VH-VL binders against q91z69r481to671. Designs and how they scored, part 2

Target 1, 191 residues: q91z69r481to671
Amino acid sequence: GRRNSHARHQDSGQVIPLIVESCIRFINLYGLQHQGIFRVSGSQVEVNDIKNSFERGENPLSDEQSNHDINSVAGVLKLYFRGLENPLFPKERFTDLISCIRIDNLYERALHIRKLLLTLPRSVLIVMRYLFAFLNHLSQYSDENMMDPYNLAICFGPTLMPVPEIQDQVSCQAHVNEIVKTIIIHHETIF

## First folded at step 16 (VH-VL)

Design r5
Fold by OpenDDE, fold request of step 20:
Structure r5 (fold): chain C 191 residues (1-191), chain A 122 residues (1-122), chain B 107 residues (1-107)
Amino acid sequence: as target 1 above (191 residues)
Amino acid sequence: QVQLVQSGAEVKKPGASVKVSCKASGYTFTSYWMNWVRQAPGQGLEWMGDIYPGSGNTNYAQKFQGRVTMTRDTSISTAYMELSRLRSDDTAVYYCARDEDWLTGSYGMDVWGQGTTVTVSS
Amino acid sequence: DIQMTQSPSFLSASVGDRVTITCRASQGIRDYLAWYQQKPEKAPKRLIYAASTLQSGVPSRFSGSGSGTEFTLTISSLQPEDFATYYCQQYKSWPYTFGQGTKLEIK
C-alpha cells in the first residue's frame, strides 16, 4: 500500500487526528449496526473524495446531513492507518507482541500486551486507546453488523500491525489477528 | 501465480454427503476470504457462503444453513465445503473463489477454481 | 437480501456491434458491483469490479458504469471470443447475490 505523506500533517497539534476522530464519530452515529462494516474498503471514488477533502484541511463528515456511505467512511479510516509511514504498532515491537500468543489465558495475555504497549509514545497510545475503544464498542453490535472482535481484527490486523518481510507471512498473520482481537476485547485492561 | 485447484467430480445418492476440496497456491491462504459458489445445470450462479481460513470464521447463505459446513486446513492451504442431506436439486458445479484483497479497496472474486461437478441421483 | 436483475436475459448480436447489458439492484449498493464472464464448461472470470474498474488483462472494449441501483456493462465492439454468459454480482452485504445472467449469442 502507498504511504500517505499527508498523515504527518494531520497529526500536528491534535491528540487524535481529525480524520480518525471524524470517521469514528460518523460510524458511531450511523454505522454501528451496518452489516459487514470494515469487511470492504468502500466505494473507491467516494473514499478518495473523502480522503482528498481531509487532505485539503476540510471535514466532509462534520455535516449532520452528510449522505456519505458508511462503508466509504470505514474505508477511509482503514486507509488512513494503512497509509501511515510508521504503522500504529511499531515494527520494533512485533516480535514481542507476537510472543504473547503463547500465553493461553487471555487476561494474562492482555496484561503482557499492556506492558509492551506502555513503552510506546503517549501520542500513539492515545490513538490506540481511542481506536480500540471504538472497535470494542462496534463489536458489541456483532449480532447486527456481523463483525465480532475476531472479524474486526481480521480487517485491521494487517493494517495496524504489518508482518515484517523477514517473518513468515502465513503463520504470523494469524497471530497478528489474535493479538489485535485480544486488544479489542481487553481494551480497558490494556489501556 | 494464484491458483485454486478443486477435487474431482462426485456422484452421490440422495441423503448422502459430499465434501469438496479447494487447494490454494500462489498467495497467503490465511489472509483472504474464500467463497463457495454453485451453478446448477443451465442455471445461474448461487453464493453458498464464505470462510476466512485464518480464523475459520464462516458465513452461510440461509438456504444452506444446517446442511453446509465450510472448513479449512491451513497446513496445506486447502478449503473444504461439505454439503449433507443431498437431494437431486443439489446437482451442480461447485466453485471455490477467492475474494480479492478487500483491504486495498478491490472487490469481488478474482480467482476461481475449475469447479467440481456433483451429481445427485438415485 | 439484495436482488439483482439483469436485462436482457438473452441477447443476439454480431461481431463489431456495441452491446449493453444492464443490472438493477433492489436497493442501493453504491459501486459494490462486479461483472463476470463465463464461457461454456469454464469457471467465471471477473471482468469489472467496483462497478467501473477494469480487471487487469481484460480488453479495453469492456467497460462498466453506474452507481446505486443501475449498472451497465458495455462491449464497444464485439469480438468472436466475447460470446458468453455474463453475470453481475453485488458484494455490499451478505448474502452475496448474482444476477440471473445474460447469454450473449451470435446473430
Scores: ipSAE 0.021, ipTM 0.616, lowest interface PAE 4.6, mean pLDDT 90
Fold by OpenDDE, fold request of step 20:
Structure r5 (fold): chain C 191 residues (1-191), chain A 122 residues (1-122), chain B 107 residues (1-107)
Amino acid sequence: as target 1 above (191 residues)
Amino acid sequence: QVQLVQSGAEVKKPGASVKVSCKASGYTFTSYWMNWVRQAPGQGLEWMGDIYPGSGNTNYAQKFQGRVTMTRDTSISTAYMELSRLRSDDTAVYYCARDEDWLTGSYGMDVWGQGTTVTVSS
Amino acid sequence: DIQMTQSPSFLSASVGDRVTITCRASQGIRDYLAWYQQKPEKAPKRLIYAASTLQSGVPSRFSGSGSGTEFTLTISSLQPEDFATYYCQQYKSWPYTFGQGTKLEIK
C-alpha cells in the first residue's frame, strides 16, 4: 500500500521540508514501479526548474495532473540531500557508523546503528525516519522498479553519508552502501 | 586519465566459456556502473548487462540470463564478464563501458574499453 | 523493451554537407538518449547525452535535439573524419537498447 506522507508528518509532530515531502508523495503516487528510479538523475533542466520553484515557496508537485518525469522528481529529492550544508548523516558519526560493518548479523548491526543515530537531533531523525520508511517501501517494488535495498543504498549512500576526504574513498564507499542498505532494510528497528 | 583496458582476443569452441577482463584506471572504480556491450561482425551494438563494482550488483539482459556472469575485483579495479555455453553467434567484439550517470549527472557510456574479440568456431 | 529505430540505415554525403540522422523510440524516453560515433575497428565514442548535451571535446558541428520519441543528430558541416557509423541509445529503462546504426559514407 501507498504511504501517506502527510500522515507521517502529522504523526511526527516535526516539520519535514516541503520539497522532501512533496517529492516523496509524488513518487509514492506515480513512481513506485518506475524502473531504475534514482539511478538516473533526470533532466537537469527540469530538476532545476522544480528546485527553483520550491525555493520560491511554490509546490510544483501539488498538482495531481502534473506530468513531471519521475526521474526528475527523484533527482530533486537526491539533490536536496546532496545540497545540505551538513550531510544528513553527520560527519562526526561517520567513523562510528562505518565501524558497524564489522557486525555480520544485519539485525544486530541495525541495533548498533540505532544507538548511534539516537544521539542526533530529533529534527534530523524525523527526516531520516521519513526518508528510510519511503525507501523501504520503494524497495518492496523491486520486482518492478529493479531497485532493491542494495541498489537504493548505492544511489543514496554518497548523498546521505559522504566519505570524508581523510578516509579511504574506495573501501569506505562500499561500507557506506552497506550501512545505508542495513538502514533501509531495518528502518523499523532503527527508527 | 580515465581508461578501460580489456584482455586480449579469445578463440573458443562451441560449448566452452570465455571470461573477458576490463581493468579500470583514472577514477574510483567502485563508484560507477560498468556496462558490457557486444558487437557481432558487421552488426550493431547490443547491451549485455551492467555491474556496480561497489556492491557487485548486476543487471543482465534477458537474452543472456543464465549464461552471463559479471563480476569484479575491486582490489585491482577489474571487471569481468564470463559467457558460458558459447555458440557461433556469440562471435563478436565485447566492450566494457563506464556509465557516467551516477556521480556527475551525465548519462550514457562515456568511456569504453578497446574491445575484446571473441571468436567461437568448431 | 524499448526499441530504437534509426533512419536512414545508410547515408551518402559529401564534405561540407548538412547531415541529419533520426532516431525513434517505441516508447517515450524523455531526453534519456545518447548518440555514439563508431569508426571501423574502434570502440564507440559518446557524442551527445541527455538528447542534446554535447560531450566535452566533441566538435560543435555536432548537435542533438528531440524529446519523447523522436530524436535527431545533426552534423552542420560534414568533415572527412565524420564518416563513420552512428548509434542512438536509450537509457531510460533496462535493458538499455541501441538503434540499428546509421552508416555515413562519402559520396
Scores: ipSAE 0.016, ipTM 0.576, lowest interface PAE 6.9, mean pLDDT 89
Fold by OpenDDE, fold request of step 20:
Structure r5 (fold): chain C 191 residues (1-191), chain A 122 residues (1-122), chain B 107 residues (1-107)
Amino acid sequence: as target 1 above (191 residues)
Amino acid sequence: QVQLVQSGAEVKKPGASVKVSCKASGYTFTSYWMNWVRQAPGQGLEWMGDIYPGSGNTNYAQKFQGRVTMTRDTSISTAYMELSRLRSDDTAVYYCARDEDWLTGSYGMDVWGQGTTVTVSS
Amino acid sequence: DIQMTQSPSFLSASVGDRVTITCRASQGIRDYLAWYQQKPEKAPKRLIYAASTLQSGVPSRFSGSGSGTEFTLTISSLQPEDFATYYCQQYKSWPYTFGQGTKLEIK
């Protein structure tokens, strides 16, 4: 099951959770060109240490001299979203979002996705916008990090938009990945 | 049970191509990276590349760039590795090996095929 | 590329012995290290991942340790079935690379 370990951060009133902001900031500084970022899981110990630090109200990534492994930081970020009580993409929007895959034109697809996402709470949208802006930015370094939009979507799809158990996992996961990819690519249009 | 079953032994002439298959079962084929690793007789393990069956994205070791092609057929949960312009030093046992799920926090190749012997001889 | 160097390449030991195999990485790989056991004409079997996490089903006499550039695989009490070739592998970055292997033979 999903953990609720970050409930305090979510309820802190901060628009972007500190853990999200800090991880993304750290990756932007040190990890944009990191090969296989988000594909390779970080050190379990280090990931837990970082996570626990945040849970204690600390910011282990605030020090510019921090020597944390970028994969661990990436892992923390993924773990955060995976640990949300409610997925970033609400399950109530799952079917509608997946249906957007039927739209062949990517721009048009993005517009439909936008329409669906705009129905979400502002707080969620803000986090989405922040995350996907980052992912798009990260994908621009795909020549170096080997993480194109789809690869990133592969890594984040299950975390951000888990396939309901009653659904076909194989086919739906592919669609989830495609939707997430679309959002990464067209984040400016969508958000 | 997670299992990888590879195609049978191959004997090829220099200059020819070989295509090895790896059929996966017991897990969601499209959600795990598949590695290809070879082992020359009496030698160690050599990573050739990997493919993500969900997208078809591949990463090849530089040594094999231009000669190796990794593909997949998701409809039958089968990965393929084709090596062209075969040379005698390509004689080896070729393995497919699944990377463990990135969500589990586990690492490395947890499931291996039984191996496919490819012999290149004139 | 990250080079992995195992030592020794060959090791002779007796049943009951404590054996240690080392693996050195040419650069820091944190704990992105796996150990494999390979018996003749068989596919490798993962024993350890994340440098020190024991694969499910693997006897507790196997253990891994280390981080950064130095890693060790230890068999606390060698059993007859443990005579095999062992490989370390880094998966920090592409290309994945293996150590040259350590053949553990019966003395």
Scores: ipSAE 0.023, ipTM 0.647, lowest interface PAE 3.6, mean pLDDT 90
Fold by ESMFold2, look of step 16:
Structure r5 (fold): chain C 191 residues (1-191), chain A 122 residues (1-122), chain B 107 residues (1-107)
Amino acid sequence: as target 1 above (191 residues)
Amino acid sequence: QVQLVQSGAEVKKPGASVKVSCKASGYTFTSYWMNWVRQAPGQGLEWMGDIYPGSGNTNYAQKFQGRVTMTRDTSISTAYMELSRLRSDDTAVYYCARDEDWLTGSYGMDVWGQGTTVTVSS
Amino acid sequence: DIQMTQSPSFLSASVGDRVTITCRASQGIRDYLAWYQQKPEKAPKRLIYAASTLQSGVPSRFSGSGSGTEFTLTISSLQPEDFATYYCQQYKSWPYTFGQGTKLEIK
């Protein structure tokens, strides 16, 4: 037996979720110089409209004449990662990941982070590599967009690596932001 | 309850510096951008800059670049704004105001301190 | 910098009146606009963000509208506690900028 064509497309292995790929492509094309991206919220109506369109199997960002607000597209991307059943960085690795702060040399810190991340499922690691390559690229425009690696880590850290409720939120959040910053800067070493 | 409580009124001579404090309570101080906004007598509001207390990163309005320094002490959840080389047109009420923490970003300043009056006179 | 201009600068009205305050941006700001109320000797209080979204706890007699360069704040039935100065603020780009204010006074 032959499987039908929709089963074959399911098996074609799109590893990067379409919504993630589409948001990042859109920002790469139109938003690299957009001031305050990921810090300033876009239209809540537009964010919800875009999100709902993707949930219906549509791609509202594929239109070449689209004039979507960059902050709204950035908001959709953040919302996607916030909505994952499991955070991109698993809770089980939280303590080990934040302990890497003790390593002062940033290259050595990156190597330790890599070691911890290599045990994750391949699909997770591929999404991480895609996201952090994009965040690094975006940070190269920080003279225009004001979003250096630390500012981006502030905006993404809570979403990507939530501090467990039983931990000291203040000190742990600072450690999360520093780890995420390290990954943005040294993404080629880590992934 | 989320609160921002600022230090008391100050009188300064031209050429001096002033440092205003803003103590936060009722939320995670290190996770919200803190803005500083001033208001001259009978005038409107003017944004001076911001700080992220978790790291100390700052952004200053060009008008104040070189005269303003924003800092914080995370052990006591307090932000500071220091303005140097004061002149008479720096007489104003100075406010701290935190950015709203929204799932997709900020929609501006949702909580304000009570204000600190700084008077610059001979 | 994006200049924000309010009209009128002052407005006299009676309790129960419907009042409208306008705000114009020097260039398009989409809906990146907030409205604040400030009473004498008090800090500003945000009423509306995203041009038309009412802040939680703000009475429903307040509403906002507009996009692009022209915006309005409307109070449908003026109450005694509404006499204050109102500011619009853009947050599309840094530096954030405010309108010069509209003082709403008892007739």
Scores: ipSAE 0.140, ipTM 0.681, lowest interface PAE 6.1, mean pLDDT 87

Design r5
Fold by OpenDDE, look of step 18:
Order: structure tokens, then sequence, then C-alpha cells
Structure r5 (fold): chain C 191 residues (1-191), chain A 122 residues (1-122), chain B 107 residues (1-107)
């Protein structure tokens, strides 16, 4: 997907960007059982409003009395990662990560993925660990929200690990989704 | 150009099964959910379920649980909908329709197949 | 399941008329609503999504409004090609559901 050149990391003082922390916190509180979370993009207007608020240095999700749509909050989180100049999963690791799909045993696959990801900056790993712990937790409510690790991987794969343009988009996307699914399931082993 | 081309009309007897195909072109088949919607003669639209071709994940309407199977062949960008134990009230035009919501922020079914008429009669 | 109710089921109008079709949801669906046009023996065509966003290529005489449980499709000035059946659809949650349709006929 296309990247938003206007998307920036918030205050460098936080290990985890405020927008990421706030969205995930909000979803943990109000959205774990929400059907189709992250599949439905939410209200475009509301997503933009929330996003713009964060860009202004505000936290529109801090108020417990806020009545934001869960799908909109989820959309904001996805937009954040989509808008990063450098994808959360660097393109330099794409080929190596995709190659892990050849490993049939998921645990072994996770170990190889771990080895690759440990080469990334600590700041990136911290965000990854935080995100994937959340996604794993969210997937535990799949009976209610219908978002198992596969579905979540579908939603986040293109955003977190975009397929380089020179690659076969069709075949690689399936592999990306599988890798992301593996990370969701085995996040404790990997991080 | 994005297109969905469905298989031809089918005539079946009660109790039989029908499998309708939907070939996609002009876009990344594995990146968009594919819906199946049917329409009985003179009636409205009814959502049957959807499939994500990239993984094969499916969601079925409760009404069709146990009778409908949605599959895909990614090598030829084709989705399939099979309905078993056919009844007379399954007579309808069946459509495949792409869901654009996830990738683009657009919502609903933006591209439709031409429809496949399935007639169930003794 | 979320039920979608359209009104009216049938509507007669003349070319040049302003017409409004209403869709009501049994529960709040925010703006997760699409409008479709279907002509006889043709597949539906999406006109509006996100309750009020016009599909590319659709004439500006079509507009959608509403949020929550009440939605409207408006045709500001009917053209001959606009006589068809219209459907609303929610995509907030599975199963997706359609309104029963509104058949717009020429008076």
Amino acid sequence: as target 1 above (191 residues)
Amino acid sequence: QVQLVQSGAEVKKPGASVKVSCKASGYTFTSYWMNWVRQAPGQGLEWMGDIYPGSGNTNYAQKFQGRVTMTRDTSISTAYMELSRLRSDDTAVYYCARDEDWLTGSYGMDVWGQGTTVTVSS
Amino acid sequence: DIQMTQSPSFLSASVGDRVTITCRASQGIRDYLAWYQQKPEKAPKRLIYAASTLQSGVPSRFSGSGSGTEFTLTISSLQPEDFATYYCQQYKSWPYTFGQGTKLEIK
C-alpha cells in the first residue's frame, strides 16, 4: 500500500508512540469483543479527526467518557503503521522473513523469525513486541470478534510488511500474511 | 480494469449441489475479500458469506451454515461457491462481489460479477 | 443480526423530480452503509459508500446522508436512466444485510 508522507512519529520521549499506546489501550478496554475489528476501516471522518488530534499533540482517547467508534480507533492504529516512512518490518528483511515460510514447523519458524528480528533496532522491537502481544491477546477473543490470527494477519500484513514493488504481489502477500500470523501466535517465543 | 466473470447458468434437482465460479482480473485477487450474494426471483439481495482468497478464511451467514462452501484457486484468481442439498427456494441469481473495505478505506461491494442463474426444479 | 428497512418499497416519480429513499437500521451502524442501484437483469452497482461518499463515476445528482440508524439516498433530479431498484446495505458487522429494496418507477 501507499505510504502517507505526512505521518510522523510522535514525541521521541516515549518508547511507544502515544498514538499506538492509546489506540491499543482503548481497544483493550472497549473493543476486544468487537466483531470484525480491524477489518472494517471505520468512519473516515472520525479516523481523520482522531489522527489529526494526535498530530496536534493531543490524546483524544484518554477520556474514559469518550464515545469513539472502535472501528475508527482501530483504523487510526492501522493508518499509523501504514503511514510510516519505514515500515515496521524493514524492506531489507523482507526476503529473509518470507523465506521462513519454508519452515513447516511453526515453532521452528518462530525461532528463525526471532533471529531475524533481533537484528532490528531496539526501538522497533519494543513496538513490535507491544503490538503483537496485543494482537495475540485480541485473537483470543476470536469466538466473539471473529478475528483469529489469520484474519488479523490479513489486516496487518500489508501494513506492517508491505511487499516490495519488484516482488510478485500475489504470491508474496500470502506469505506475508502467514509470517505475520506466525508472529501473532508465537509472539512470546519471538519477543 | 477490475472484472469478475462468473460461470454459466445451472439447472439442478432438489438435493443436488451446485458450484459457481467467479474469475477475477485486474487486481490482486488474494488481497480482497470476496462476497457471495444471491437474489431470488423478484426478491432482494441476500448475503451468503465471504472468503479471503489470500488465506482461505471464510464467514458464512447462519442460514447457509453446513450447506455452503466457499473456496478459491489463487493460481487462476477464481473463487468458488458450492451450495449443497439444494431446495426449490435456492433458485436465484448468485453474485460474487469484491469487498473493498480493508485495503482502501472504501466500503461495500464495489465490483460485481454478472451473476449466475441457478434453477432448482424437480 | 442488523435489520435494514427501506421506505418506500415502491416509488413512482417523473423525470426531473427530486426523490428520497430512506433506510433504517435496527441498531446503530455509524456510517457503515452503502447504496446500490440495480437495473433489470443486471448486477447491482455501488453508488454510495460510507453513507455519503459518492462512488467514482456516479453522477453528482446522487447523494447520501445520515448516520447511526437513519439514512437517505437522494436523487436531486431524476433522469431516465435512474429508474431502477435501489438497495441499502450495512457492513458494520457480519452477516452483512441489505434493505428489502426500493423500486423506482416512472410515473
Scores: ipSAE 0.243, ipTM 0.755, lowest interface PAE 2.2, mean pLDDT 91
Fold by ESMFold2, fold request of step 20:
Structure r5 (fold): chain C 191 residues (1-191), chain A 122 residues (1-122), chain B 107 residues (1-107)
Amino acid sequence: as target 1 above (191 residues)
Amino acid sequence: QVQLVQSGAEVKKPGASVKVSCKASGYTFTSYWMNWVRQAPGQGLEWMGDIYPGSGNTNYAQKFQGRVTMTRDTSISTAYMELSRLRSDDTAVYYCARDEDWLTGSYGMDVWGQGTTVTVSS
Amino acid sequence: DIQMTQSPSFLSASVGDRVTITCRASQGIRDYLAWYQQKPEKAPKRLIYAASTLQSGVPSRFSGSGSGTEFTLTISSLQPEDFATYYCQQYKSWPYTFGQGTKLEIK
């Protein structure tokens, strides 16, 4: 049998979605030095196979002998967040969040972002905290994986904070990237 | 509509440097990785490195580390590749090439410039 | 570095022939492989990505297969406009690397 991790699930009393926790655990174990993670696409076949397994209640990323490609596991994580009916960063907070780029002092910017995010449901905040702690940790290996906070924001930001349909996609994307980068860097201040 | 237009042919002497430009149009220049690939006469393709124009981050093939510099000017949507200490075996056509859609990740290089011929001879 | 080796280096075939070009990676690259066609004095054009996915606008006579370390490009019925050099490329890790090329001449 396959088993779920107990440690991080239980720290806050809130359950992280199994697919999110399993992907992040797998990358923490096997992928921190993997070049181009989240930038290079994984196999669509493998991504779909892993996703379908989770939908059947299985955990294909358990600690047993697993040779899944890191880019495919990263793709599963991105696909999960892209598939949410309500994006992780909700559309109604979009304008306020991207306006925080006008705050040049990074500590002050982080505090303003925190203020905006703390109005969100607790379940969303728990997932955000878990994800951004992981992204910050991953970025600490940027000398090896080439994925500093800015590169991670470029590759993951559009999935996490999609520009609303009524706004200009191109003009807003740079602001989204900067805000997501700020959250990766300053996650401990924000969460 | 997406285009990459490169600077014209160059003739250089051994020991000199060359700087090739690649002007992008029809897409958001700062949002796509830009690769540089060269091809010696009658030979295959060789990846030299890439740059993300939005940040200036670069990855160079080890063979070119220390001789190649990739830069960009975002105000004119132009990427640059400079190769120093030229030698005769640097004679090649140099291409810029864009990575595929940044949102879905890369599946290789979908748009290529027309190429810039650099000839190194005494 | 992941080394990519193509076979054959040169190939002469007639219009209507079925042509197969092979590409081998020095280590497993799963399906992180693209195929490019290069006509004389032109930039390469991507034909296939993810080992087997045909680029839109590319004629259906082109197909790709393989995974891991062994890959093939097939042209099911060779046409005169298929005279070109073909390259495989891995994009699993840096540096990205190309096969040495297969020059296809129509006889």
Scores: ipSAE 0.006, ipTM 0.561, lowest interface PAE 10.5, mean pLDDT 86
Fold by ESMFold2, look of step 18:
Structure r5 (fold): chain C 191 residues (1-191), chain A 122 residues (1-122), chain B 107 residues (1-107)
Amino acid sequence: as target 1 above (191 residues)
Amino acid sequence: QVQLVQSGAEVKKPGASVKVSCKASGYTFTSYWMNWVRQAPGQGLEWMGDIYPGSGNTNYAQKFQGRVTMTRDTSISTAYMELSRLRSDDTAVYYCARDEDWLTGSYGMDVWGQGTTVTVSS
Amino acid sequence: DIQMTQSPSFLSASVGDRVTITCRASQGIRDYLAWYQQKPEKAPKRLIYAASTLQSGVPSRFSGSGSGTEFTLTISSLQPEDFATYYCQQYKSWPYTFGQGTKLEIK
């Protein structure tokens, strides 16, 4: 026999998926000034190769791998979130989250969003905090990379909070972009 | 299937404005960046700017900043480009062109409108 | 702005010939390059993106190669319908910029 694993809990301390952490670290080191990041696509071949390497337990983005195309690394990050069985922002919270656009004051909107997000599992919130801190930091280089919070929300928002098929795609997409923009700007208030 | 249909040719005097429309069909209009590109007679193609129809957010080439306005009406899937204070060297064919959208981002302009000829004559 | 230059500016060739058009960028653009075909009185049509990836529906006689600052469009067996002007375009940096064009005449 095996011991009953439910009686003991061992936490590795690695709560951010390695692929997410590695992509964000790589972009922080080499890509903050890269024009069009998350809007311009990289090589499909390179994106797939990087993704497959992570799935084999390898890390192709280690510190000695400085030659990867930033847009390909950004693409890997987007594909990771697109491929989650449940989107980072759960579909069950979609209607409540987009309703926050009715709150005109952006600080008060952020507080309302925080209240909704506090109902999510701790592991999801930790990934959200990590991602949105990075997106905010990236947006601070918008004079060089051309990716302010508005542009990042447009490009990353559909991946993070897909509009359910039943909803009006046109109006809901604009609302998703506004909510994601709000979270990028006010991430410290929210997380 | 995917199609961009632009408004008809226009003749303008210097100092006037022109507004070109681009009606999209066969895809989700609000999910793709729309570019505007022009081509003067005997010259190459020149990117003017883009708009994201879902939000209305725009980026303009610095050469056109202050003279160009890009808008859209999502209820009829139509993008617009307005160029003001026209000069003779604004005589060109004006194209709308959709950014290709993949899960990882854009690979540039995959679908183009038929073009709108704008003639600015003194 | 990134300047794109094409050569030759004009090219005359016979049906069945292999044709090569070169595009040079003023600074490195990795593979952020597209090729367009424009026939008279018509909008440009994208042939290739990411320097070498063929657009769906484009005949396989078209191919692209290159990276960094030097790029090539090749037509392996020229057909009568290939009479057109060809443009390269970089999409690494805003503003997007195009080459001056290569006018291809079929003898």
Scores: ipSAE 0.217, ipTM 0.692, lowest interface PAE 5.7, mean pLDDT 87
Fold by ESMFold2, fold request of step 20:
Structure r5 (fold): chain C 191 residues (1-191), chain A 122 residues (1-122), chain B 107 residues (1-107)
Amino acid sequence: as target 1 above (191 residues)
Amino acid sequence: QVQLVQSGAEVKKPGASVKVSCKASGYTFTSYWMNWVRQAPGQGLEWMGDIYPGSGNTNYAQKFQGRVTMTRDTSISTAYMELSRLRSDDTAVYYCARDEDWLTGSYGMDVWGQGTTVTVSS
Amino acid sequence: DIQMTQSPSFLSASVGDRVTITCRASQGIRDYLAWYQQKPEKAPKRLIYAASTLQSGVPSRFSGSGSGTEFTLTISSLQPEDFATYYCQQYKSWPYTFGQGTKLEIK
């Protein structure tokens, strides 16, 4: 084909937060076949110990002989996103994002979601791309871990895209889960 | 008050099917996994599977795969478990039980229905 | 599947006794263990999760310990209302599995 006529896109140099990268790397290495990952909770003590170590600037997941429980590492990752002052999916985009459910064609839905997400800061998009590529990869092991895109969306929906206080929590949560599932399945089109 | 209320006792013949209902109240039905567990007379507890009422997603224990179907009706906050091709050893009390929901995941079943006795005899 | 084995199957004790019930898993389950109490004609009630964490509203005379493959439930001072069957349950792997139960009778 044709060469792009625009100047080269400059990379901002944004990096994935160490806690996110380390949790995802650990799960990719040791946890892809772990049954119930992200649904079953790990030890509260171990989750807090790992989280506190990262907050001190350490990386407790860096050695090859780590015996950390996969559910504890998964819990740390969920808590990271839960604890963000601004959710990964900003509240300002909430209504527009959940409205994408009305688009019946899944490819068209994915393209519409992409358009909405491209308005976000690059640092947010980098984290989104990394996370959803990982969630898609994890779902490929669903015959063993029982965590298909539907189950993963249930576990991550409330964490990644909290329903605003004014909205109906029950009906909106189902819509949030459907959007998150769509992004997991169609991440290559969206990102 | 969180409550799970199940349908009444059933008597069935071998080869038939049974559908047990579990009506939830006092919490957001669509936001908690619902489990089904059975207990044969004088025996322990056996997990059969679960459903997420918000999406309808299910997971079944291999022993029951192909015979069990778990569904729900979100308009009346009710979960259902249907077991087909009944045998005499399916005689048991069947319980629904919801998962506890924590920020990092579940620690198991915190609220149980009262149980539904299913008797399978010829 | 992870087999859960309880002992004893039957236990008779007096009010005020300290009693223990043990539970063994056929493979390591870290602390993914819950304890349930079931009274006659009633659904099970969770007492303990994560091997040692007491559920809210459960009397402090109940405690749990252990990790890996060996676990205990302890009642520090047995009360008349503690007559029940007790089950351990692993939730590390599906299918979730329960011990065979320990029937506790008050003398």
Scores: ipSAE 0.275, ipTM 0.713, lowest interface PAE 5.2, mean pLDDT 88

